# Designs tried in a protein design chat: VH-VL binders against Probable low-salt glycan biosynthesis epimerase Agl13 (agl13). Part 3

Target 1, 156 residues: Probable low-salt glycan biosynthesis epimerase Agl13 (agl13), of Haloferax volcanii (d4gu69)
Amino acid sequence: MPNIHDVEVRDLQVNADQRGHLVEVFRSDWDEYEIDPEMSYYSMTYPGVVRAWHRHLEGQIDHFVCPKGRITVGIYDDREDSPTQGELDTFVIGEHNQQVIRIPGDCWHGFKAIGDEPSLLINYPTNLYDYEDPDEERIPYDDDRIPYDWNAEIHG

## First folded at step 1 (VH-VL)

Design C1 (framework fv_ucenprubart)
Fold by ESMFold2-Fast, scan of step 1:
Structure C1 (fold): chain C 156 residues (1-156), chain A 122 residues (1-122), chain B 108 residues (1-108)
Amino acid sequence: as target 1 above (156 residues)
Amino acid sequence: QVQLVQSGAEVKKPGASVKVSCKASGYTFTSGYYMAWVRQAPGQGLEWMGLINPSGGSTWYAQKFQGRVTMTRDTSTSTVYMELSSLRSEDTAVYYCARGYKYSSGWYFDYWGQGTLVTVSS
Amino acid sequence: EIVLTQSPDFQSVTPKEKVTITCQASQSIGSSLLWYQQKPDQSPKLLIKYASQSFSGVPSRFSGSGSGTDFTLTINSLEAEDAATYYCQQSSSLPPYTFGGGTKVEIK
């Protein structure tokens, strides 16, 4: 269950047979898509690499799916008028836990590839990427204004 | 750094043709941006004339100008042209070029040339 | 063709006051509406795209709202440099792309 207002998680149906599997990752008739995605793109990220922190200021909503590999998604809410200002959410998604994470773009967000193989992330944002004037604010992954450590060891 | 620089003012007689140029710089001319032409008669509002895709050269014209307007481009000089024929006194206006970006549900036109005054008088 | 009707034609406004300009489309255009500012003897400058998204470098006092047939441009606190004519433009996926008649804003 997400902590941050307007962060939503959808479980994806994995349909598997002898040939492999098929997963629907976006449908315009899903209830959480009041504002439909305008594009999609993917990235491949090698294990241990962090891509954070990003923010969009023009109303963009991102949708993260990890069909191959495994990632930790991090989201931090510093929005002035948010009922969840100061909250942090983390999600582990991948081939063995297929989910869509809906991310309000005005929250800081990013991810880390945590498996032993490259991770494939698909994002379908609600706004087209403008190559001349990108709606993307960035701060370093280790910026101390966000109380999250991407490199923390997980002990059994 | 994006700039659209248009050719200078022109004075034409009724029945003549005029060809206005718009030279683009500060971005890749054929990268998927379109170019629109918009005119404005003295003291009047903006009137859309048409659109060209510099990559393939495809054009779309407003019905009012169909048959009189021709839009072309030269990729080697990053320049678009708008030629208007059979000029009338009502064609006296400032002619603007404007860069267009197309997304799935609409357009926006972000940078505009400085304008070219075309005066049609005897 | 889609006709855009702007109201009012003219406003004379005291500095620091809120200015509201409306644009009504003859049929639904979703959110496919642009707002421009044009100062005397200058080319138009894009202020707002997709009804409510500010273009890069546009001061935060400018905002757009609306969808369907009714759209509004708001200037929260008018500055002297905001004296200009403002135009809406329909920008749906297919031409023609028509403009509203314009609203002239002058400082009192």
Scores: ipSAE 0.000, ipTM 0.467, lowest interface PAE 20.4, mean pLDDT 85

Design C2 (framework fv_ucenprubart)
Fold by ESMFold2-Fast, scan of step 1:
Structure C2 (fold): chain C 156 residues (1-156), chain A 124 residues (1-124), chain B 108 residues (1-108)
Amino acid sequence: as target 1 above (156 residues)
Amino acid sequence: QVQLVQSGAEVKKPGASVKVSCKASGYTFTSGYYMAWVRQAPGQGLEWMGLINPSGGSTWYAQKFQGRVTMTRDTSTSTVYMELSSLRSEDTAVYYCARDKRYYGSGTYPFDYWGQGTLVTVSS
Amino acid sequence: EIVLTQSPDFQSVTPKEKVTITCQASQSIGSSLLWYQQKPDQSPKLLIKYASQSFSGVPSRFSGSGSGTDFTLTINSLEAEDAATYYCQQSSSLPPYTFGGGTKVEIK
């Protein structure tokens, strides 16, 4: 189970036939999971590229899904009064491990594209993006406040 | 169906402790549902006291109750407990347990089912 | 701590009239707002979750709306059984969860 309070993971069902596959990401009749996204967007990221660290100050919750490619999602809890303050979660999701990752509002988060192909991330945030005053705080991906190294080598 | 059944009314003296129980049925007690405790003084509004995850036993308490409240659970009986120590007259209230149903992606922790309440009276 | 301010504190309404209750958060909470109904000597009952989604079994005359800091609960056509105190609650900030002060609705 996730370390950070309010981080949640849902496995997605891949419905495949000889022509391809279909994956349902959100459904209003999933009683155990309710969603009311205000928008959706996607990004394409080339292997090796890191997009971190971000957080939202006004209650936005993000839902990450990676239908193509492969990413490592990182989440760090620096929330004041959080019972899991100081905890870190990492998830590897993508075409061969299709999941939705729910990211609590003001946790630091980001992702790195891994593998051999560009990665497609789709996000379903609960808040509309405000072009005049975006609710997005950023710090460098290598900021010492978060004890995670995006560039660490993985060994068997 | 889902039911939360609480222990009966208590009368305590100032300085005593009280331990209220809440027995859950009709769902899997450790399946990711949390349990909250909320109190209501006579004629007043609702006040959140804290939260327990029955699966791992992790707890979160409101600052007002830090050091005085302890929440525990017994998975074999599907029961959560709330113990409040060093009771004062202002602790006289109805104490409710409420199930916090986690909804992935909703951004909320709705208290979807509530116990019947336990009246705790603190009097000398 | 996020403070929720409900208005009005009290209202007396003629049957079949529309009732509007507001809840204002001291800072943005997205859609992380819930509405409860409490009748005298009873436990609260969940009406609306995630600002606008009705809980199962709740009559269609109840609806919620809003996001960010401003939220409303609407009863389109008040029935006698709707006389109760209504509370909003926020649950996006951990901890503490906080409740509004309540709005008592009576039938004229």
Scores: ipSAE 0.000, ipTM 0.489, lowest interface PAE 15.2, mean pLDDT 83

Design C3 (framework fv_ucenprubart)
Fold by ESMFold2-Fast, scan of step 1:
Structure C3 (fold): chain C 156 residues (1-156), chain A 123 residues (1-123), chain B 108 residues (1-108)
Amino acid sequence: as target 1 above (156 residues)
Amino acid sequence: QVQLVQSGAEVKKPGASVKVSCKASGYTFTSGYYMAWVRQAPGQGLEWMGLINPSGGSTWYAQKFQGRVTMTRDTSTSTVYMELSSLRSEDTAVYYCARSYRGTYWSKPFDYWGQGTLVTVSS
Amino acid sequence: EIVLTQSPDFQSVTPKEKVTITCQASQSIGSSLLWYQQKPDQSPKLLIKYASQSFSGVPSRFSGSGSGTDFTLTINSLEAEDAATYYCQQSSSLPPYTFGGGTKVEIK
């Protein structure tokens, strides 16, 4: 279970046959809290590249899906007076672990492409992007106020 | 500027159903807000009945009302409905709709309320 | 189910005196507590959100405090128009949302 209030993980159904596979990445009947995205977009990120940390302050909820490649998603709760202030969640998702990660936008969040191939991320946020006045706060990926090391070695 | 306008008072017999409406104006009905229903029996406290997301239609009902309450919305008229079935005399109450901000995860205040609809259940 | 217990259930107060109302939760809710004012024959009005943040247009004599399980609403100098029933509500990240039993404040 996620540590952070209102972070949700949903397993996605992979329907495969001789032609390939099909995955539904959003249905309006899935989400108990906020069910309607206002747009969707995708990005491609090369292995080893980190895209963090981002935050939205006007109520945006993000939904991360990684249909190709593999990413580590990081979320840090720095919300004033949040019951889970100070908590961190990390998730590994991708082609071999198909999940949607629901992210309250007012938590710091980002991802790193891992593995040996480019990663494709689909995000379907609940708010439209405003090019003239974007609801996006950024700090460097290595900002020491967030206790997470994107380059930590993992062994087991 | 934000207004929630509810339908008028109703008198029902035991066993009947009642459907109360709440028309929203002054904000974008399907963006940023849920709508809650809260009732108050004469001289008693406030009792939460349930919540609807007008955007997708998802609902959450208090366990006490599960199976008797149904909440719906019509996005073309910016209206939320609350239907309560199998009415009993103890369901006599003022029924309120109230707007709930959904963009703040740590707090979901009921910031604007309708005027209330008195439903009287009598033989 | 999170139960909210309010105290006192009734208070008769001289104008200009300080009024204190408490709300106790059966389990920790962080700061996810709200306060409402309801005057006779009127709809409730939001006073305080997130335990201590005043809603727009609420007079400064109203303040909220507390966290976890113990919360307080204070009216630092009661005015005649403050005669009302006051309710606390918990609104942790997920429903169900529950209300306290209410505290009726009357002018002496």
Scores: ipSAE 0.000, ipTM 0.500, lowest interface PAE 14.4, mean pLDDT 85

Design C4 (framework fv_ucenprubart)
Fold by ESMFold2-Fast, scan of step 1:
Structure C4 (fold): chain C 156 residues (1-156), chain A 122 residues (1-122), chain B 108 residues (1-108)
Amino acid sequence: as target 1 above (156 residues)
Amino acid sequence: QVQLVQSGAEVKKPGASVKVSCKASGYTFTSYKYMAWVRQAPGQGLEWMGLINPSGGRTWYAQKFQGRVTMTRDTSTSTVYMELSSLRSEDTAVYYCARTPYYYGSGAFDIWGQGTLVTVSS
Amino acid sequence: EIVLTQSPDFQSVTPKEKVTITCQASQSIGSYLLWYQQKPDQSPKLLIKYASQSISGVPSRFSGSGSGTDFTLTINSLEAEDAATYYCQQYKSWPLYTFGGGTKVEIK
C-alpha cells in the first residue's frame, strides 16, 4: 500500500496460453485514471544502472510498467504542502510482478534495473514532452536530500 | 503577502468576447504554482473553467468551455488572462482567478482574486 | 466526471450549536477533498485540506473527516461570523476539479 499521496498501484492481468501471454497496460476506460496519457515511450536499462532522481513541475503524472526484467522504483515526497511530506515509497515490479505504478511527477522519482538481465520500462505520461520548454528537474541519484540508498545490500 | 488582483467589471453584448486579467504579487509567479479560473453565476455554485502553468504557459480546460476559452500569461507583468468568446446571457457570472500549489496535488486553491463581474446583456 | 453531492442545501442554526455538512462523491476519491467558506460578496477561502487537515489561520472549531466517498465538515460551536456558504471540492482527478453544490448556513 503506498505511503505517498497520489501514488497508486494497479495490478495488471496476465492472460497466458500455449503461445505466450498478453497484458493490457493501459485502457482509457479505467476509472481511476480520469486524466489520459498524452504519449508513451520505453527505455531499456542494463542491470545495476540507476536512473534517478527526476521531477516534473507542470502537472505531469508518470505511469511505470516493467514488462521484461525487474526494477526497483523509488519515489520521495518533499512537496511543501503535501500531507505525506517526508514519505518514501519503493516498489519492485517486473515480468513476474506486473503492476502499473502511478507517480505524481512533482515527487522525486527514479528506478534501478535489478537482476541479471536488461529491464524494459514503459512510461505513459499525461503531458507531451515540450522540446522548447522542457518540464524536467534532475538531481544526482546519490543526492543527500533524499534519504534512500540505491546501493544498499540485500540479504536473506 | 501573496495577492491576486483582477481587472474591473465588464458589460458585453451576446456574441462578443471578454478578456479578464489577474495580476499576481508576493511570490515567484513561475515557481510551483498554477493558476485556475473558476466562475460563479448569480446565486449559484462554483464552476472550474481551466488551469494554466505560468512558467511554460501550458493550459487545461474544462470540456464545457473547450473551443471558447483561452488562458494566457505574461511573465514580465506576472499576469494571467482568461478570454471567453461567443458570450451568451448564461455566461453572466463572477470570474475568479485562484492559485493552486502544483506540488500539493494541484487541487487546493489557497489564494483567490477578488472576482470580476462579467454581465452579458442585449 | 466525479460528482459531489452536498447536504443539506440550507440550514438555520442557533449560535454555539454544532453544524454538520456532508459531501458524498460518486466514486472513491481517497482523502483528496477540500472545504471552502464563502461569505456574501467575497471570494471563497480554504478551510480544510486532505479531508481532515487544518489550514493555518482557520479557527479550530472547523474540522473535517471522512475518506473514500463520504465526507463531513463540522463546526463545533457556531459563531456569528460563520454565516456563509460552504463548498467541498475534489482533486482526485487532476486537473478536472469538481465542486459540491454548496450548503448555506445562516444564524437564527
Scores: ipSAE 0.006, ipTM 0.521, lowest interface PAE 11.3, mean pLDDT 85

Design C5 (framework fv_ucenprubart)
Fold by ESMFold2-Fast, scan of step 1:
Structure C5 (fold): chain C 156 residues (1-156), chain A 123 residues (1-123), chain B 108 residues (1-108)
Amino acid sequence: as target 1 above (156 residues)
Amino acid sequence: QVQLVQSGAEVKKPGASVKVSCKASGYTFTSYKYMAWVRQAPGQGLEWMGLINPSGGRTWYAQKFQGRVTMTRDTSTSTVYMELSSLRSEDTAVYYCARGYSYTWGDHPFDYWGQGTLVTVSS
Amino acid sequence: EIVLTQSPDFQSVTPKEKVTITCQASQSIGSYLLWYQQKPDQSPKLLIKYASQSISGVPSRFSGSGSGTDFTLTINSLEAEDAATYYCQQYKSWPLYTFGGGTKVEIK
């Protein structure tokens, strides 16, 4: 249940049979892809590593999927015009919780690989990556302006 | 100390071209995303012309100037150029360069401006 | 193209009075708005970033407020040195970072 305006979560259907499983990630007839993805890429991240915080200024929307491993996705809304300014969303997705997270690019976002194996993240951004002029802002993962601690221990 | 130093005033006839330079110093030229060009006709407001990325050289021009403006850069001299062709009397203006923004949250574009270059178009 | 409309075009103000300048955007720009001061024969000087954030070296009497489509620049107590033209600029809509028409402030 997202707090942030225009953050959306779709459960993915895992279609399993004797050979393994198949998951549809993108279909052009799904409502959350009204602005179609222009590319896809993936990253492999080792347990404990944080990749945050990222922001896009030129209207890019990201779609995060974690088909293997497990990640915590963090999103922070600092948009002054947003009805949800100041809100934070966190989602745990992975092999045992297959979801697409739709991220408005002008929100700060990132993820941490958790668990005991590398995590595979696939992103379907709505904009092509331009190597000459990347639309990407970054601040440190531990920047005090975002009220989220990636390193908090979980016990109990 | 950050400085943007522009070339001197120019007087041109209608139909000619003018090329204005803007030399950057006091920071890494390619570490800021954009250099912008903005003009101001006598007694009028500021008018946006376009952007160049100093690193890759890619450009984006306002529709009004498309086909007449060309922006270029030389990374070895940390200099950006703006060339305007087919000059008209309405192009008489002070032309400014302005440094774009870094990639850090909380930064802002156009914190440093050149001193301006007066281009006069007259017969 | 995002159009910025400034109001008023001109005002003549007594020293020590409060000055308010308005900038209205034709569509929402969040807080991606800058305010500039331009004195005669000088380049523009940045006064306010991100609609309301201060710039180092700018006197505290200058403040910005607003978000979305409606923005204001306030000079809390006008000084003689503040006679200038003031401009807003949006930087939400890449690559066309448009300006308002300007507001000229003169001392009475």
Scores: ipSAE 0.000, ipTM 0.505, lowest interface PAE 15.2, mean pLDDT 84

Design C6 (framework fv_ucenprubart)
Fold by ESMFold2-Fast, scan of step 1:
Structure C6 (fold): chain C 156 residues (1-156), chain A 124 residues (1-124), chain B 108 residues (1-108)
Amino acid sequence: as target 1 above (156 residues)
Amino acid sequence: QVQLVQSGAEVKKPGASVKVSCKASGYTFTSYKYMAWVRQAPGQGLEWMGLINPSGGRTWYAQKFQGRVTMTRDTSTSTVYMELSSLRSEDTAVYYCARVTYSSGYPYYGMDVWGQGTLVTVSS
Amino acid sequence: EIVLTQSPDFQSVTPKEKVTITCQASQSIGSYLLWYQQKPDQSPKLLIKYASQSISGVPSRFSGSGSGTDFTLTINSLEAEDAATYYCQQYKSWPLYTFGGGTKVEIK
């Protein structure tokens, strides 16, 4: 279960037959979503590439789904007065583990494409992107303020 | 003694603005990162309006009040302010400030110290 | 937004009897629920945190229970000083907050 306050994981149903599969990635009647998404977008990321760390300060909530490939999602709670300040969550999602990760935007977050093929990430944020004044704070993926190593050796 | 002391009652006409103050004492103003504003119309329940971080000044407003409410603070006087514009009769309410406390054990954000309330009456 | 529904709206209770107040969330909030007491013409007072944990100094007759969507505040043996309106409040959604509509408890 997630460590960080208001980070949530939803399992997605994969409906497969001889023609392929279908996965619903968002429904407006999913009651656990207190605020409706306002847009959706996707990105393709090549194996080994990290896209981190991002933070939104105006109440945006992100929802990460990985329908193709595999990613590690990282979330770090550096929110002043958060019940879970200092906590870190990591999730591995992708074609073989279909989940939505709900991310409070004011937590630091990002992802790394893992495996041997490009990863497709779908995000459906609760706020529209404002091109003239983006609600986006960025620090380097290897910033020492976040105690997480994207390049750590995988064991087990 | 920890306390929040609010400004006195106000009577305003529709369309006017009101600015309520809340002075903190008995603790380090910037050590508790949030102060909340909550209102209560006569005979009605509590309604959250927003938060301000006294240290950095960042604010978060309830959607209902977005565009009409402004929260500010003055660290030199340990005071937070809530200004509500374009007043309507339904804005008649007692307005409270409250300190937001955090604890990691059985994690919570809670309003543990409240001001005495400020009655704002909007009347033609 | 997360909507909190309290029941009953009003309850008239004889001294020493048990009072139960319920709070239902429109979606799961884990244990991220608070209870407040508001006496007439006074500011609210925090009673219970994390659904079930008493705030220091709150009389032991007050207790909270529940998780997910269904929560209860219980006053085991009502005292005259407990005549008040009681409110639940969620803090699962950061930075958004929601209060229940309140339950008024009066002495018969």
Scores: ipSAE 0.000, ipTM 0.505, lowest interface PAE 13.9, mean pLDDT 86

Design M1 (framework fv_mavrilimumab)
Fold by ESMFold2-Fast, scan of step 1:
Structure M1 (fold): chain C 156 residues (1-156), chain A 122 residues (1-122), chain B 111 residues (1-111)
Amino acid sequence: as target 1 above (156 residues)
Amino acid sequence: QVQLVQSGAEVKKPGASVKVSCKVSGYTLTELSIHWVRQAPGKGLEWMGGFDPEDGETVYAQRFQGRVTMTEDTSTDTAYMELSSLRSEDTAVYYCATGYSRYWGKYYFDYWGQGTMVTVSS
Amino acid sequence: QSVLTQPPSVSGAPGQRVTISCTGSSSNIGAGYDVSWYQQLPGTAPKLLIYGNSNRPSGVPDRFSGSKSGTSASLAITGLQAEDEADYYCQSYDSSLSGYVFGGGTKLTVL
């Protein structure tokens, strides 16, 4: 389903009853995780805010889950030796579409909070964050190198 | 390692404009968020504004809106801060600094330029 | 005038402990925004001392520690040394101003 080599999507099971719901977001026995996550964190993003574009150069793989709210995840492959160089993937995930998006860190990636409430993103990367020397490249969300418009108007 | 080198001291008359430069090395400018902070002699630090690469926009402190312009030349890895309609109260050391956040949060300023003294005489 | 309130000065003797406070409000520290601290020696640019409330960059000795509670933050310096004599600034983000804010600064004198 994804266009980009090594981007993977896992559907999550929402176990719901009269008290609420429970969703498992990571299990070490899931077979798509050749390399296990090393940490997890969450961020809260207000509607309309874009957090893009980021890239990791030292082998980090990110896993995005949106348990509250709704986001559009964007991924662009400009890796020189990639079989899918030039491909773009976008995913809409959130409370009403619970999925894990596995992101090769050396692809450009980011997300936009959509809808009318704050979005909660959980990320569980395979590398520990190094506060003194972060493995993170950034370019503006509207950089012309990536053929994606975060601000495109939705029609009909 | 990131290094920020600023242009030399300036002396200006009230009403003039000043443009301070900040040359980045050790990274490309597109990978960094450059912010500007000033300090009047014997006074504290005051944030003026900065470029947020995630937003693709420069944000200015309310006090300086309409009077400050922050630009970047990615071909030379140089950031600029231009302050117009100078007053004696604008006499200060002007610093460029890199804003960085862990986990896409709000910034702390991890690398600083050496500062540029701007003196506005009346 | 500054958005975050710090005492203008603090003093101690070598080997002693001092604490510098940084008081904010519900739109900055009280809203959950992280606090960072900077050390400024005379005639030099500020240097990052603490980021993310309590984390130290490489090269900063563990004598320096940061904490945050409610609408306030604190920088503690133990085993005070002559070279610690400097100005110290706290910094956070203010949602009502949509911008970064600094404390007024605290001059540490090592007696």
Scores: ipSAE 0.000, ipTM 0.524, lowest interface PAE 13.5, mean pLDDT 87

Design M10 (framework fv_mavrilimumab)
Fold by ESMFold2-Fast, scan of step 1:
Structure M10 (fold): chain C 156 residues (1-156), chain A 122 residues (1-122), chain B 111 residues (1-111)
Amino acid sequence: as target 1 above (156 residues)
Amino acid sequence: QVQLVQSGAEVKKPGASVKVSCKVSGGTFSSYAIHWVRQAPGKGLEWMGGIIPIFGTAVYAQRFQGRVTMTEDTSTDTAYMELSSLRSEDTAVYYCARTPYSRGYTYGMDVWGQGTMVTVSS
Amino acid sequence: QSVLTQPPSVSGAPGQRVTISCTGSSSNIGAGYDVSWYQQLPGTAPKLLIYGNNNRPSGVPDRFSGSKSGTSASLAITGLQAEDEADYYCQSYDSSLSGWVFGGGTKLTVL
């Protein structure tokens, strides 16, 4: 269960047989948690690479899925009027744990590719990317304002 | 009002095959999955397989792999389940049931056929 | 054999609350797959009672509710009535089997 207000996790149905699998990741007729995307894009990230921290200020919501590989998604809530200010969420998703993570864009967010193969992330943002004036703040992945260490081992 | 209407009862000898039909009435055939579930007398429900709309092909429970075939004819809104190499333990009521895709979640089987009794006897 | 474990029977008196458990594993309920519940009256096809862990189809009274925690799910029936006497089945998806699985069923007797 997420700690941060408006972060949501949806389990995806993996329909598999001897030939492979197929997963629906977005439908316009999904009830309750309409994802209402304006575009979609994907990125391929090599093992060990971190892509963080990002934030959007114009109301964009991101929806992350990882159909290939495995990633750790990190989300930090520093919104001043948020009931969950100061909370951190982390999720591990990928080929063997198929989920959609709904990320309010005004929270800091990012991900790290883990495992031993490249990870494919598909994003369904609610806003179109404007190349001339992007709604995107960035700070370094190791910025001390966010109390999360991407390089920490979970078990020793 | 959507209904699933199944073919009538069958009596078969061991080693034969049986083919049960399930006709969709009053709804859109392609907007849901059709599953096949059986129930032996006095026993519980057992999922055999189904045709998932997004796959366009059938998926089968491992226990039935190799002797069950599920097909559909979209021109007549009819699904079929054929079970071969019948044995006495296959005596059961066979149900078709649908799973809608309207929510994008795994949905329960919301409409069921009336059932088809298949008796395998020597 | 059943992949999801249910008690074979449960009983209660009219007006009481009964619960029916459904115990799974890390490959089904524990993997996050939703649980549905079915009611089967004698001589009839099953009827969908609960889907998506705790959603009711139109026409199902709010006396029926579902819950899910960890690798298990439960169906609760409050204000038990004579017409609730039936067999109840849980159902989920199992990723290791790549298919749907049913519980063994629970016979509810209204005393």
Scores: ipSAE 0.000, ipTM 0.493, lowest interface PAE 14.8, mean pLDDT 84

